VH-VL binders against NAD kinase (nadK). Designs and how they scored, part 2

Target 1, 268 residues: NAD kinase (nadK), of Syntrophomonas wolfei subsp. wolfei (q0aze0)
Amino acid sequence: MKIILVNNRFKENTEKKAQEIAGQLSALNVEVIIDNGLDEPYAGTVDFIMVLGGDGTMLRAARRYGQRAIPVLGVNMGTVGFLSNIEINELAEYLPLILREEYSLEARMMLEVAVFQQQSLLTRVFCLNELLLRSNSPRMLSFALEISGQKLEPYRGDGLIVSTTTGSTAYSLSAGGPIADPQLDAFIVTPVASHIINKRPLVVSPEREISLHLLEEREAIIGIDGQIKMDFGAENRVLIKRAPHPLLMVNLKAKPFFTSIDRSLQRQ
Key: E = the ipSAE of ESMFold2; O = the ipSAE of OpenDDE; V2 = 0.75 times the mean of E and O plus 0.25 times the DockQ between their complexes.

## First folded at step 2 (VH-VL; framework fv_ixekizumab)

Design b2 (from a2 with heavy chain D59Y R102E; at its last look DockQ between E and O 0.69; V2 from the best seeds 0.00; counts 0 for: pae E 12.5 > 2)
Fold by OpenDDE, look of step 2:
Structure b2 (fold): chain C 268 residues (1-268), chain A 121 residues (1-121), chain B 112 residues (1-112)
Amino acid sequence: as target 1 above (268 residues)
Amino acid sequence: QVQLVQSGAEVKKPGSSVKVSCKASGGTFSSYAIHWVRQAPGQGLEWMGVIIPIFGTAYYNQRFKGRVTITADESTSTAYMELSSLRSEDTAVYYCARGSYEDYYYGMDVWGQGTLVTVSS
Amino acid sequence: DIVMTQTPLSLSVTPGQPASISCRSSQSLLHSDGKTYLHWYLQKPGQSPQLLIYEVSNRFSGVPDRFSGSGSGTDFTLKISRVEAEDVGVYYCMQSIQLPYTFGQGTKLEIK
C-alpha cells in the first residue's frame, strides 16, 4: 500500500505529525509520500491520501489530487471545519481499517473553473468549494450571469459566489447562501451584497454551465476556495461547470452532517 | 527538493535589454507566484514584480516605469524577467523567488541562486 | 508605497548574547483577515535571502527557536536569544500586505 500524507509546510505541528505518522506507516510496510506543498503533486500510483490539518489543507489536496480518483481522508488537527472525518488522536484506532481498505467513500462534486481573456484561456482549475467574483474597490460591480445560455438580468453588488454543495458551509454561507446536503450535486449561486435587497441565491443543476463577466470597466477579483486570487476585468470571462471527477472523501467514522452543523457553526 | 535555478551572469551595454530565466525543478510552479527581487552591490533588496503563471498575470513595481516584463512558461516551468533600457544603476544581482499561492501574502520561501547583471560601457 | 525602516543598520554582537532588530512600517500591516503581513529574511554572506519569520512571529521550517518575531500594527521586532556564528548576515523585514512589496534597509549582524 502507498499513502500520501498531505500537510501544511507552514505549520510545524503538522510537519512533525506527518513525519511521525510516516514512521508508523513505514513500520507497517506502507510506502509513504509526504506532500507539504513544496513539491509537485506525486505523479505515481497511490492507494490513499491522508490530509493532516484543516479545511484549507483539504482544499489544496483536492486541487492537487482530486481528479485522480484517490480516496482522501481528512484528519483534523485541532481546527474547526467540515472536511475532516476523524481527529488526529483517532488515527491509531482507524489505521487498521485504512490498511484493509475497509471504509466507505463519499463523492463530492468539484467545480471546473475556466478563466478567459477575450478568446484565450488563462487558466483552468478544479476546486472543491467555490468561485468568487468580488469587487476590488468600494464600488459595486455590474456583471452578467448566464446559465446554460440563458442570460439573467444583470447583477449589481459586491460580487457573486458559485459554490458546490460542499462549499455551501464556507463563504457562501457567510454571504447568505443556503446550507446544502453535501451528498447532493448542485451549484449554489449566492449574491454578495446585491443592490437588490434580499436577492435570492440560486440552486442550479450540475448539468448546467455558468458564465460570468463584467458589464463595465471595474476592478474585480476572482477567488478560488479562498486560496487562489487573480485580477478580473471587463475582458475576462469565467466559465464554471461540474468537474469531470468528484473528490472521493473517505468515511471511516460516521459524521452526520446536519447534526454537526450547529456545533460547527457555533464555533465559527 | 524544490529549487529555482536561474540563468547565468550577464554583461550588458547601457540601453540594451537583459532577460533572466528562472526554472523550477523538483517542485511546483504553476500554482505559485514567482517574484523578482534585485540587489545592487552593497545595497538592500528591491521588489521588481511578480507573475502568477497559472493565471498569466503579472504585476510590476511602477518604479521601473514599464521597463520590466515578466513572463512564464508553464510547459517548461520557467519564469522570465526582462529589463530593457539598461542603465549602470541596473547593475545588480537579480533573484527569483517563489511566493504563496494564497493571495501572495506569505513570504517568499524558495529563492533562486541569483543572476548577476552588470551594465557597463 | 509602504516604507519599511529598520534599526539599527548594523549590529555587532558577542557570541551567546542576544540581538534585537526593529522594523517600522509607514502604515499598518494588519489585514482585514486578521493577519499581519510582516516577514523577516536573512541573507548570509554570499547567499540568497532565506525566509526566517513570516506573519510577524511564525518561524519558517528549519529556523532555530532562538529566533523570534513580535510586534503589531507598524512596529515589529526580530530577536535572537543567543547569537551564533552562523547567524551572521543581513536581516531584512518585508511587508506583503500590498504591492509593491517593500523591504527594510537591512541590518547587518556581525560577530565581535
Scores: ipSAE 0.000, ipTM 0.490, lowest interface PAE 10.4, mean pLDDT 90
Fold by ESMFold2, look of step 2:
Structure b2 (fold): chain C 268 residues (1-268), chain A 121 residues (1-121), chain B 112 residues (1-112)
Amino acid sequence: as target 1 above (268 residues)
Amino acid sequence: QVQLVQSGAEVKKPGSSVKVSCKASGGTFSSYAIHWVRQAPGQGLEWMGVIIPIFGTAYYNQRFKGRVTITADESTSTAYMELSSLRSEDTAVYYCARGSYEDYYYGMDVWGQGTLVTVSS
Amino acid sequence: DIVMTQTPLSLSVTPGQPASISCRSSQSLLHSDGKTYLHWYLQKPGQSPQLLIYEVSNRFSGVPDRFSGSGSGTDFTLKISRVEAEDVGVYYCMQSIQLPYTFGQGTKLEIK
């Protein structure tokens, strides 16, 4: 059995713990690959991915491995998050179940983001939470949004978020988007500081294709999961689709989604 | 783990060009930026430019005014820096360095061993 | 371009004593994402530079805990709580908030 341990190279506690766990697994004849973000993603066959850290580390794992149909387990290292399933102090208890593959999987929709220069594909990336288009200067953007070839009235403002349902509790929420059940497949399109009064967040079928481009030259950035940044100009377009495969999240322990949110919202 | 191995030292005449290679072993360039930094003898560090394979473009320090060309070959995991119209003040050690745009705006965490380029008549 | 200014340019320290290096930037290194893009590098004699501290105060993997960084905005400090012989070399601060990346002039640390 071969397992990837994903940790954050900038958080020493996760790096030390990853080494400890790798040693324990190796003693059980489990082959372990450590992915701390310094190297390219492991390209070989892998049976399981264990993410040590918070939601940010899970987002990187999803981008690196989410299209490969590999089970991914989030292990919380002390920070509250939406994407972990068990706590680090519970790992020894659940390890036999992991090794025997006695767990269920929850599918989470991902975005496929293709960035073009004119007609040429520059890059294709996947994300779990959102794509953010935003100004990289004090000036507003003017940009076009198309949904399956249907052109909406131009947008003016600081930018736009195209989110999965999983990402509905991230930047989209701060910009006024709805909280969505992460088991649903949908795009959530949330304007950022729009000057157009009637631009509301949109919930869009996952079968649609979403296209963005600037209507005038401005310094802009495409952000992916708050972790990847790409320059974006008038010569560029972005096409956003549902990714071919969902992230397969391991479920060993029930994790209530709605009761946590409802309690927080009642305080609001 | 990724290691950066650079081509060997070069001796060049003024007015010529030099092309320094930087090969990554233990990975590919697809999720990383490759920077070039030089250091004249006894002097500090000077950033020359970067190539970002996902964007397919290179960005340059304008102090070199079009004399530097940075390219990458993802199939061989090799980046190249070419400096043209060489002058004696271009004598320096040239480093390649890797950064991740996931965690930085183009920071540098892995460095090559350096390539001495001597420009002399 | 963002100018990075280090002081002192040279520092001689008795082993076991603390050392402190200052770095100032010509404009804020605080990004709207809440992060500050200031890093410290050490170049030991005859070696390539190595990352020491990233984002002001985070030690890179393998860096001893006697190294610490602090600061905000435009004013940053690297401290070594107890200087050891292996710490000799030239220390550089660097900003990565915008291109071109720029380094400080370097601070040479020597043992008395």
Scores: ipSAE 0.007, ipTM 0.444, lowest interface PAE 12.5, mean pLDDT 84
ESMFold2 (binder alone), look of step 2: mean pLDDT 91; pTM 0.942

## First folded at step 3 (VH-VL)

Design c1 (framework fv_ragifilimab; at its last look DockQ between E and O 0.03; V2 from the best seeds 0.00; counts 0 for: pae E 16.3 > 2, placed apart)
Fold by OpenDDE, look of step 3:
Structure c1 (fold): chain C 268 residues (1-268), chain A 121 residues (1-121), chain B 113 residues (1-113)
Amino acid sequence: as target 1 above (268 residues)
Amino acid sequence: QVQLVQSGAEVKKPGASVKVSCKGSGGTFSSYAMYWVRQAPGQGLEWIGVIIPIFGTATYNQKFKDRATMTVDKSISTAYMELSRLRSDDTAVYYCARGSYRDYYYGMDVWGQGTLVTVSS
Amino acid sequence: DIVMTQSPDSLAVSLGERATINCKSSQSVLYSSNNKNYLTWYQQKPGQPPKLLIYWASTRESGVPDRFSGSGSGTDFTLTISSLQAEDVAVYHCQQYYSTPYTFGQGTKLEIK
């Protein structure tokens, strides 16, 4: 068995723990690769990904490895979030199940985000939570939204979020989006401070494609999972689709989403 | 001054792989896209692909999509291009070049010195 | 893919005379949204990488002498050297960056007559 340990290089506690766990796993003849985000994603074949930390680390892991259809376990290290399944102090208890591959998987839809320069594809990324288009100034943006080729009325506001159901409890929620069942596949299109009063979020079929572009010569940014950003201008386009592969989240422990949502949201 | 420095010449057998590196200096590595272009002896320029360092994701010429792999190590401002299953017609000088994805200036304004890759049996 | 075709393949021009190189794209590289032509010209001397001369079809890169100019729109473009200098001997390449894959012309070898 080969396992990637994903941790946060900016949090020493996660690094130390990753080293510790790596040693323990090695002693059990498990090959371990530690990914703290500093280096390139490990390109070799692996059987399991263990994410040490919070939701942020999980998001990074998803972006780096989600397309590879590898089981991903979130191990919480004292943070509040929605994406961890077990606590770090429970790892020893569940380790035998991990090694025997006795766990269930939950498929979480990811976004495929393609950024274009005119007609040129610049980059394509997969992300678990959301794509954000936002103004890079205090001024509102005018931008076009197309869904499966259907042109909607232009949006005017600070920005727009296209989120997965997993991401519904992230920035989309803060922007007034609905809370979605993570077992449901859908896009959530949430306006950010729209000029139109009561502009409502859209719940869109995962079978559809979403296109965004600016209608004016202004500078904006696109953000991925709140962690990565790049400049976005009038000559850019972004296309959002359902990723071809979901993130396979490991369920070792039952974690009721709706019964714990109030607690988790109050802490965010 | 901004400079791209590439790795040295390579001689490979058919079927082998080669990995060329391109290290940036004198600028903000993550502010630019990294393009890869090759030039066979006496021939024109051929676009291989582009990678956006901040994302680490690349777009390839379909001609190379199944054989080329572009990566970056942001910590050392270095881009890599690996070409596998080498053939004799892969013999060329391989260039890295930067271009803007942020400032809407997309010309390849800074080039590496080139890396000669020779594929021969 | 957009095919770029340069003409001529080679030319010889006397010192001080005008050199003209043409580049044709198989489809328009004019972007309607910003009315810019996504066309670049490069100069490449032997043993050196290409050097950017012109972008947006007609904008000179910083440091490029005034004798170099680019013109054209849509599918037909021209690089002009108003008065050829000895140091201008090189291969010149046009390139579109309108759509991926980016494509280059086959190059034009410019020599002194």
Scores: ipSAE 0.601, ipTM 0.846, lowest interface PAE 0.9, mean pLDDT 92
Fold by ESMFold2, look of step 3:
Parts: sequence; structure tokens; C-alpha cells
Structure c1 (fold): chain C 268 residues (1-268), chain A 121 residues (1-121), chain B 113 residues (1-113)
Amino acid sequence: as target 1 above (268 residues)
Amino acid sequence: QVQLVQSGAEVKKPGASVKVSCKGSGGTFSSYAMYWVRQAPGQGLEWIGVIIPIFGTATYNQKFKDRATMTVDKSISTAYMELSRLRSDDTAVYYCARGSYRDYYYGMDVWGQGTLVTVSS
Amino acid sequence: DIVMTQSPDSLAVSLGERATINCKSSQSVLYSSNNKNYLTWYQQKPGQPPKLLIYWASTRESGVPDRFSGSGSGTDFTLTISSLQAEDVAVYHCQQYYSTPYTFGQGTKLEIK
């Protein structure tokens, strides 16, 4: 069995704990690759991914490995969030189940984001939460949103969020979008400080293709999962689709989403 | 597999127009960018433009912007390029070609067979 | 417009020998943010449409023999055929995809000596 341990080398004791867990797994004849975010993603065959940390570390793991259809377990190391399944102090209890593959999987939709300069592909990335288009100056943006070739009336405001249902509790929520059940597949399109009164958040079929471009020269930014940032100008376009594969999240311990919402949001 | 089949050769007089068709098969037609390129006899390749259905607009080489019109009929998976006010130096083989923006964008990976347009007085 | 200049215009090479074709762009076609060169090489045999050989300046398209290789960065690029075969007789074109119009070089005709 081969697993990847994903950690954040800048956070507390996650690197130290990753080495400790790697040693314990090696004693059980499990090959372990540590991914602290510094090197390129491991390209070889892997059976399981264990994420040590909070939602941010899970977001990075999803971007790096989510399209490979590998089970991913979130292990919380202190901060309650939306993407962990077990606590670090419970790992020893659940490790036999992990090794015997006695767990269920929950699929989480991901976005595929392609950014163009004119007609040239600049980058193609996957994300678990959202794409954010925002102004990078005091001036408002004027931009076009198209959904499966249907051109909506132009937007004017600070920007736009296109999120998954998993991302509905992140930036989309702060911009006035709904909380969505993460087991649903959908896009949630949430305007940011829209100057156009009838621009409501939209919930859109995952089969749609969404594109964005500016209608006038402005300094703008594309943000991805709050962790990747790129300049965006009048010669750029973004195409957003459902990613080919969902993130496969391991479920070892029941985590009731709806009864825990208030507690989870108080920590944001 | 994706294939592009173009309309047959055309003979035109100066001042006329020509509309070349390019029918795609295999895969979802709207998931690909459609490029147009021409090659005059004994000459190199000249990029005319591209239409990307999702972006809803065509981008033209400025040399052709006043004379070329690119359209797509999704119902029959066919792209068109119309060139007006033809001149004798428009005599060329006109190619359509595909670029994928859904999977990975690699340039023009599938080409039509070409359509000879002859402009003679 | 970015001007693409190929050299030589024509080249004769003996079977089994190395062929080298150069392509120079009038400005850089490297996006530093992703470290990719937006340059392709095409092979065109008589009476046929072009065929994609190399993209990203150095990546071989699926099914292209490994005797074809691309190199270079920024403004200067090279297509190399390490051991010429009879079926490699063609015109070779470089093209940039950095900015519109996506211009081609004038072509290099490769012949057997």
C-alpha cells in the first residue's frame, strides 16, 4: 500500500506529526510519500491520501490530487472546519479501518478553470471551493457572464464568485450566496457588490459551461480557492466547467452537516 | 475520433464572395475552437482567424477583418468562413482546423482536407 | 503582429543524417507565469494539410517518432530530426500561439540529397 501525507510545513507541528505518522505506517509495511506543498505533486500510483491540517490544506490536496480518483481523508489538527472527517487523536483508532479499506466515500464536485489570454491557454487548474473574479483597484468592473452560450445582461460591481456547493460556505457566503448541501452538484454564481439590483445569486446545473470576460480595461484578479491569484485584464477570458472527476472524500466518522452549521460558521 | 470535412473546390470571379464549410464529426462540436488558415500556391500558411463557440465571438487577423466572416451552425456541427470582395491573390487552399479548450489547448491538432478557391478574371 | 522567420528556406540532407531547422520570433513567446513557450511545429507533405509535430516548443504530439525534437525558448527555436527517414521529406512550419494573429514562419522545405 502506498499513501501520500499532505501537510502544511509552515503550520505548528504538522511537519513533525507527518514524520511521526510516516514512521508508524512504515512499521506496518506502508510506503509513505510526504507532500508539504514545496515540491511537484507525486506522480506515481497511490492508494490513499491523508491530509493533516485544516480546510486550506485540504484545498491544496484537492487541487494537486483530486482528479486522480484517490480516496482523501481529512484529519483535523485543532480547528473545526468543513472538510475534516476525524481528529488527529482518533487516527490510531481508525487506522485499522483505513488499512482494510473499510470506509465509505463521499463525492465532492470540483471546478475546472481555464484562463486564456486572447486565444492562448494561460493556465488550467482545478479547485474545490471557488473561482473569484474581483477588482484590483478602487474602480468597479464591467464584465460579461455567459452560461452555455447564453449571454446575460452585463454585470457591474466588485466582481463575481463561481463556487461549488462545497464552496458555498466560503467566499460565496460572505457575498450573500446560499449555504448549499455539499452532496449536491451545482455551480453557485454569486455577484460581489453588484450595482445592478436584479442580479441575484444563481444556482446552475453542473452540465453548464460558464465564461467570464471584462467589457472594459480594468485591473482585476482571478482567485482560486483563496490560494492562487493571477492578474486578469481585458484580453483575458475564463472558462469554468465541472471537473472530470470529483474529489473522493473518505468518511470514517459521521459528521452531520446540517446540525453542525452554526458551530462551524461561528469559527469563520 | 474527430474529423473535419470541408466543402468542395470553388471558382470565383474578382469581386465575388465565397463561403467555405467545415463539418465536424466525433465529440461535442461546441467544445472545440475552429481555426481558419489559407495557403496560396507555393506559399506559406496564413492564419485567418478563429471562432470559439463558448466565447460567442470570432477573432480575425486584421488583414481580413473587413472581408471575412466566421459563423457556426451547431445544429449541423458545421463552421463557415465567408470571404468577400475576392481578389486574384485570394486564390489559395483554405483549411479549417480544430483546437481543444476542454481537455488541453495544444494548437491545431485536427485539420480539414482543404478547399481550393480559385479567383480568376 | 509577431513575425516568425525560419531558416533555411530549403535544406537537403542525406538519409540517416541530422536535419536542423531554426525559427525566430520577433518577440518572446514565453509566458513567464507558467514557463511555457507558445510555439508549435507542423509537418506538411505535398498535397496534404499540415500535421502537428511539436507543441510547447519541445513536447512531441502523440504518435510522432522520437527522432523529432524541439528546443529553444523565448525567441529562438529549433526543430531537429536526428536521423532523416524517407518519409520525413516535407515542408516544416513553425507557428506562435502567444498572441493573435497566430502567425507562421514561411516554411522550410526538407529534401533528400
Scores: ipSAE 0.000, ipTM 0.517, lowest interface PAE 12.1, mean pLDDT 86
ESMFold2 (binder alone), look of step 3: mean pLDDT 90; pTM 0.938
ESMFold2, look of step 7: ipSAE 0.000; ipTM 0.428
ESMFold2 (binder alone), look of step 7: mean pLDDT 90; pTM 0.937
OpenDDE, look of step 7: ipSAE 0.022; ipTM 0.625

Design c2 (from a2 with heavy chain T57D, light chain L99Y; framework fv_ixekizumab; at its last look DockQ between E and O 0.46; V2 from the best seeds 0.00; counts 0 for: pae E 11.0 > 2)
Fold by OpenDDE, look of step 3:
Structure c2 (fold): chain C 268 residues (1-268), chain A 121 residues (1-121), chain B 112 residues (1-112)
Amino acid sequence: as target 1 above (268 residues)
Amino acid sequence: QVQLVQSGAEVKKPGSSVKVSCKASGGTFSSYAIHWVRQAPGQGLEWMGVIIPIFGDADYNQRFKGRVTITADESTSTAYMELSSLRSEDTAVYYCARGSYRDYYYGMDVWGQGTLVTVSS
Amino acid sequence: DIVMTQTPLSLSVTPGQPASISCRSSQSLLHSDGKTYLHWYLQKPGQSPQLLIYEVSNRFSGVPDRFSGSGSGTDFTLKISRVEAEDVGVYYCMQSIQYPYTFGQGTKLEIK
């Protein structure tokens, strides 16, 4: 068995723990690769991905490895979040199940985000939570939203979020989006400080495609999962689709989503 | 099977305009780019421009100096190419072709049957 | 604009014999994503062009295995292991790494 340990290079405790766990796994004749995000994603074949840390680390892991159909386990290290399944102090207990592959998988839809310069593809990114279009100035943006070729009325505001249901408890929530069942596949389109006070979020079928572009010569930015940032201008277009492959999240421990929402949100 | 069907042959006078249509069937029109390529008699292929219907805007070969306008109607899965200020040198077979903006970077995997445009006084 | 140069411009081949066409670009067709955006098309007499090879070496669906593409950077080759009568036509290389897309001059393949 070969396992990737994904940790956060900026968190000393996660690096230390990753080394410790790597040693333990090696003692069990498991091949271990540590990915702290400094280098390119490991290109070789692996059987399992263990993410050490919080939701941010999981998001990075999802972007790096989510398209490879590899089971991904979130191991929380004392943070509050929605994407971890077990706690670090529980790892020893569940390790035998991991090694025997006795666990269930939950498929989580990811976004495919394609950014264009005119008609040329600049970059394509897969992400677990959301795409954010935001003004890079105190001035509001005017931008066009199109869903499956249907052009909506122009949006005016600070920005727009296109989120997965997984991402519904992330920035979309802060912007007034609904909390969505993570077992549901859908886009959530949430306005950010719209000039129209009653502009409501949209829940959109995952079968549709969403496109965004600016209607004015303004400086904007695109954010991916709150971790990737790129400039976005009038010459750019963004296309959002359901990713061709979902993230396969490992369920070792029952984690009731709805009963834990209040607790998790209150601590953030 | 995806097909691109173009409008019929045109005979035009110098200085006039021609608009060629390209209708897609058997696929998702919005998921692809539509290119226009022309071929003068006995000559090679010349790329004219491209449109990604879902975005609505197009890019053009600057050699045409603004004479080309490419549009798309997603509701009818039809792309259009209009060439204005026609010259005798514009006599050619005009092709539409489908490309993917995700795979092989706009390679053209499906072609229309071509539309002959003849410019003569 | 990227200039695409094909050689030879014409080729006469005996059926069953191999054929080789070269295509050179004025600049590298290697993209930062690691892919090389060079494609090959065949236009049979009286027909529209058809895709043969995409991204240097990938055969398009339905293309016989006697066709193969190779190359890197700025130098590319299309090979036909054994030419058949149905292979008659004009072959074009094309770059799609930037606008405007540009084609080679074409190589006319005829049967002896």
Scores: ipSAE 0.006, ipTM 0.504, lowest interface PAE 10.3, mean pLDDT 90
Fold by ESMFold2, look of step 3:
Structure c2 (fold): chain C 268 residues (1-268), chain A 121 residues (1-121), chain B 112 residues (1-112)
Amino acid sequence: as target 1 above (268 residues)
Amino acid sequence: QVQLVQSGAEVKKPGSSVKVSCKASGGTFSSYAIHWVRQAPGQGLEWMGVIIPIFGDADYNQRFKGRVTITADESTSTAYMELSSLRSEDTAVYYCARGSYRDYYYGMDVWGQGTLVTVSS
Amino acid sequence: DIVMTQTPLSLSVTPGQPASISCRSSQSLLHSDGKTYLHWYLQKPGQSPQLLIYEVSNRFSGVPDRFSGSGSGTDFTLKISRVEAEDVGVYYCMQSIQYPYTFGQGTKLEIK
């Protein structure tokens, strides 16, 4: 059995815990690869991915490994998040089930994001939460949104978010988008400070293709899961589709989504 | 499963132009790259250019710059290649081919049947 | 433009014998994403080209395991461990690291 253990090197507690867990797993004849985010993703065959940390560490793991159809377990290390399944102090209790593969999987839709300069592909990334297009200056953007070749009336405002249902509780929520059940597959398209009154959030079939480009030269950026930033200008376009494979999230402990959201909102 | 069907063979005079169509069925036409590749009799393959239909503009092999125009019509799921100022050395089979970047961009995985264009006086 | 050079330009092979085709590029085909954008196509007589090997060594769907690709940087090889009658045709390498995409000259494989 081979496991990737994903952590954040700059959080010293997670580095120590990752080494401790790697030692425990090695004693059980499990090969462990540590991914602290600074090196290239591990390219070899792996049976399981364990993420030590909050939602940000899970987002990085999803981008690196989510298309490989490998079970991914989120283990919370302190900060409240939406993507962990168990707490670190429960790991020893659940290790036998992990090793025996006695768990269920929950599929979470991912986005495939392709960014172009004219017709040339600059980069292709996968993300779990969202793509954000936003102005990088005091001036508003004028931009085009197309959904499966259907051109919507031009947008004017600070930008746009295209998120998954998993991402509905991230930036999309702050911009006025709905909370969505993460078991649904959909795009959620949420305007950011739109100056056009009738531009409402849209919930869109996951089979659609979404394209964005600027209608005027302006300084803009594309943000991916709040972690990757790219300059975006009039010469660029972005194409967004459902990724070929969902993230396979391990479910060891029942986490009632709706009561968790209710408690989280009460604390705000 | 994507299928590419091209227009039929054509015989043209030098100095004229030809427009070859490539109709896609299955899959998502607007987001795939459609490439054009030609093959003169007894010769190898030569890439002419590409269009991603949703973007509308094309990139060209500069060998053909000024003579080739590649377009796409999303409403009919059809790409076109027009070659002008034809010469006898333009006699070739013209292929359209799909590029994919769904998981990884790995070349041209679906090819049309080819369109023979013969340029003779 | 990236020049792709194939060797040999033709070969005749007795069925059951191996075949090897070399492809050399005028510059590295290694992309900054860590992948190498070199592909192999087979064009059987009277047919359109078909993708055989992508990204140096990955067999496309339905391609027999007697076909293998290897190489890195600027030097690449396609091998057929045991040639069969259905393998006759012209083999092309192609780079897709930058426009214009370019092909090798082709290697014609014939049965003796």
Scores: ipSAE 0.006, ipTM 0.516, lowest interface PAE 11.0, mean pLDDT 86
ESMFold2 (binder alone), look of step 3: mean pLDDT 91; pTM 0.943

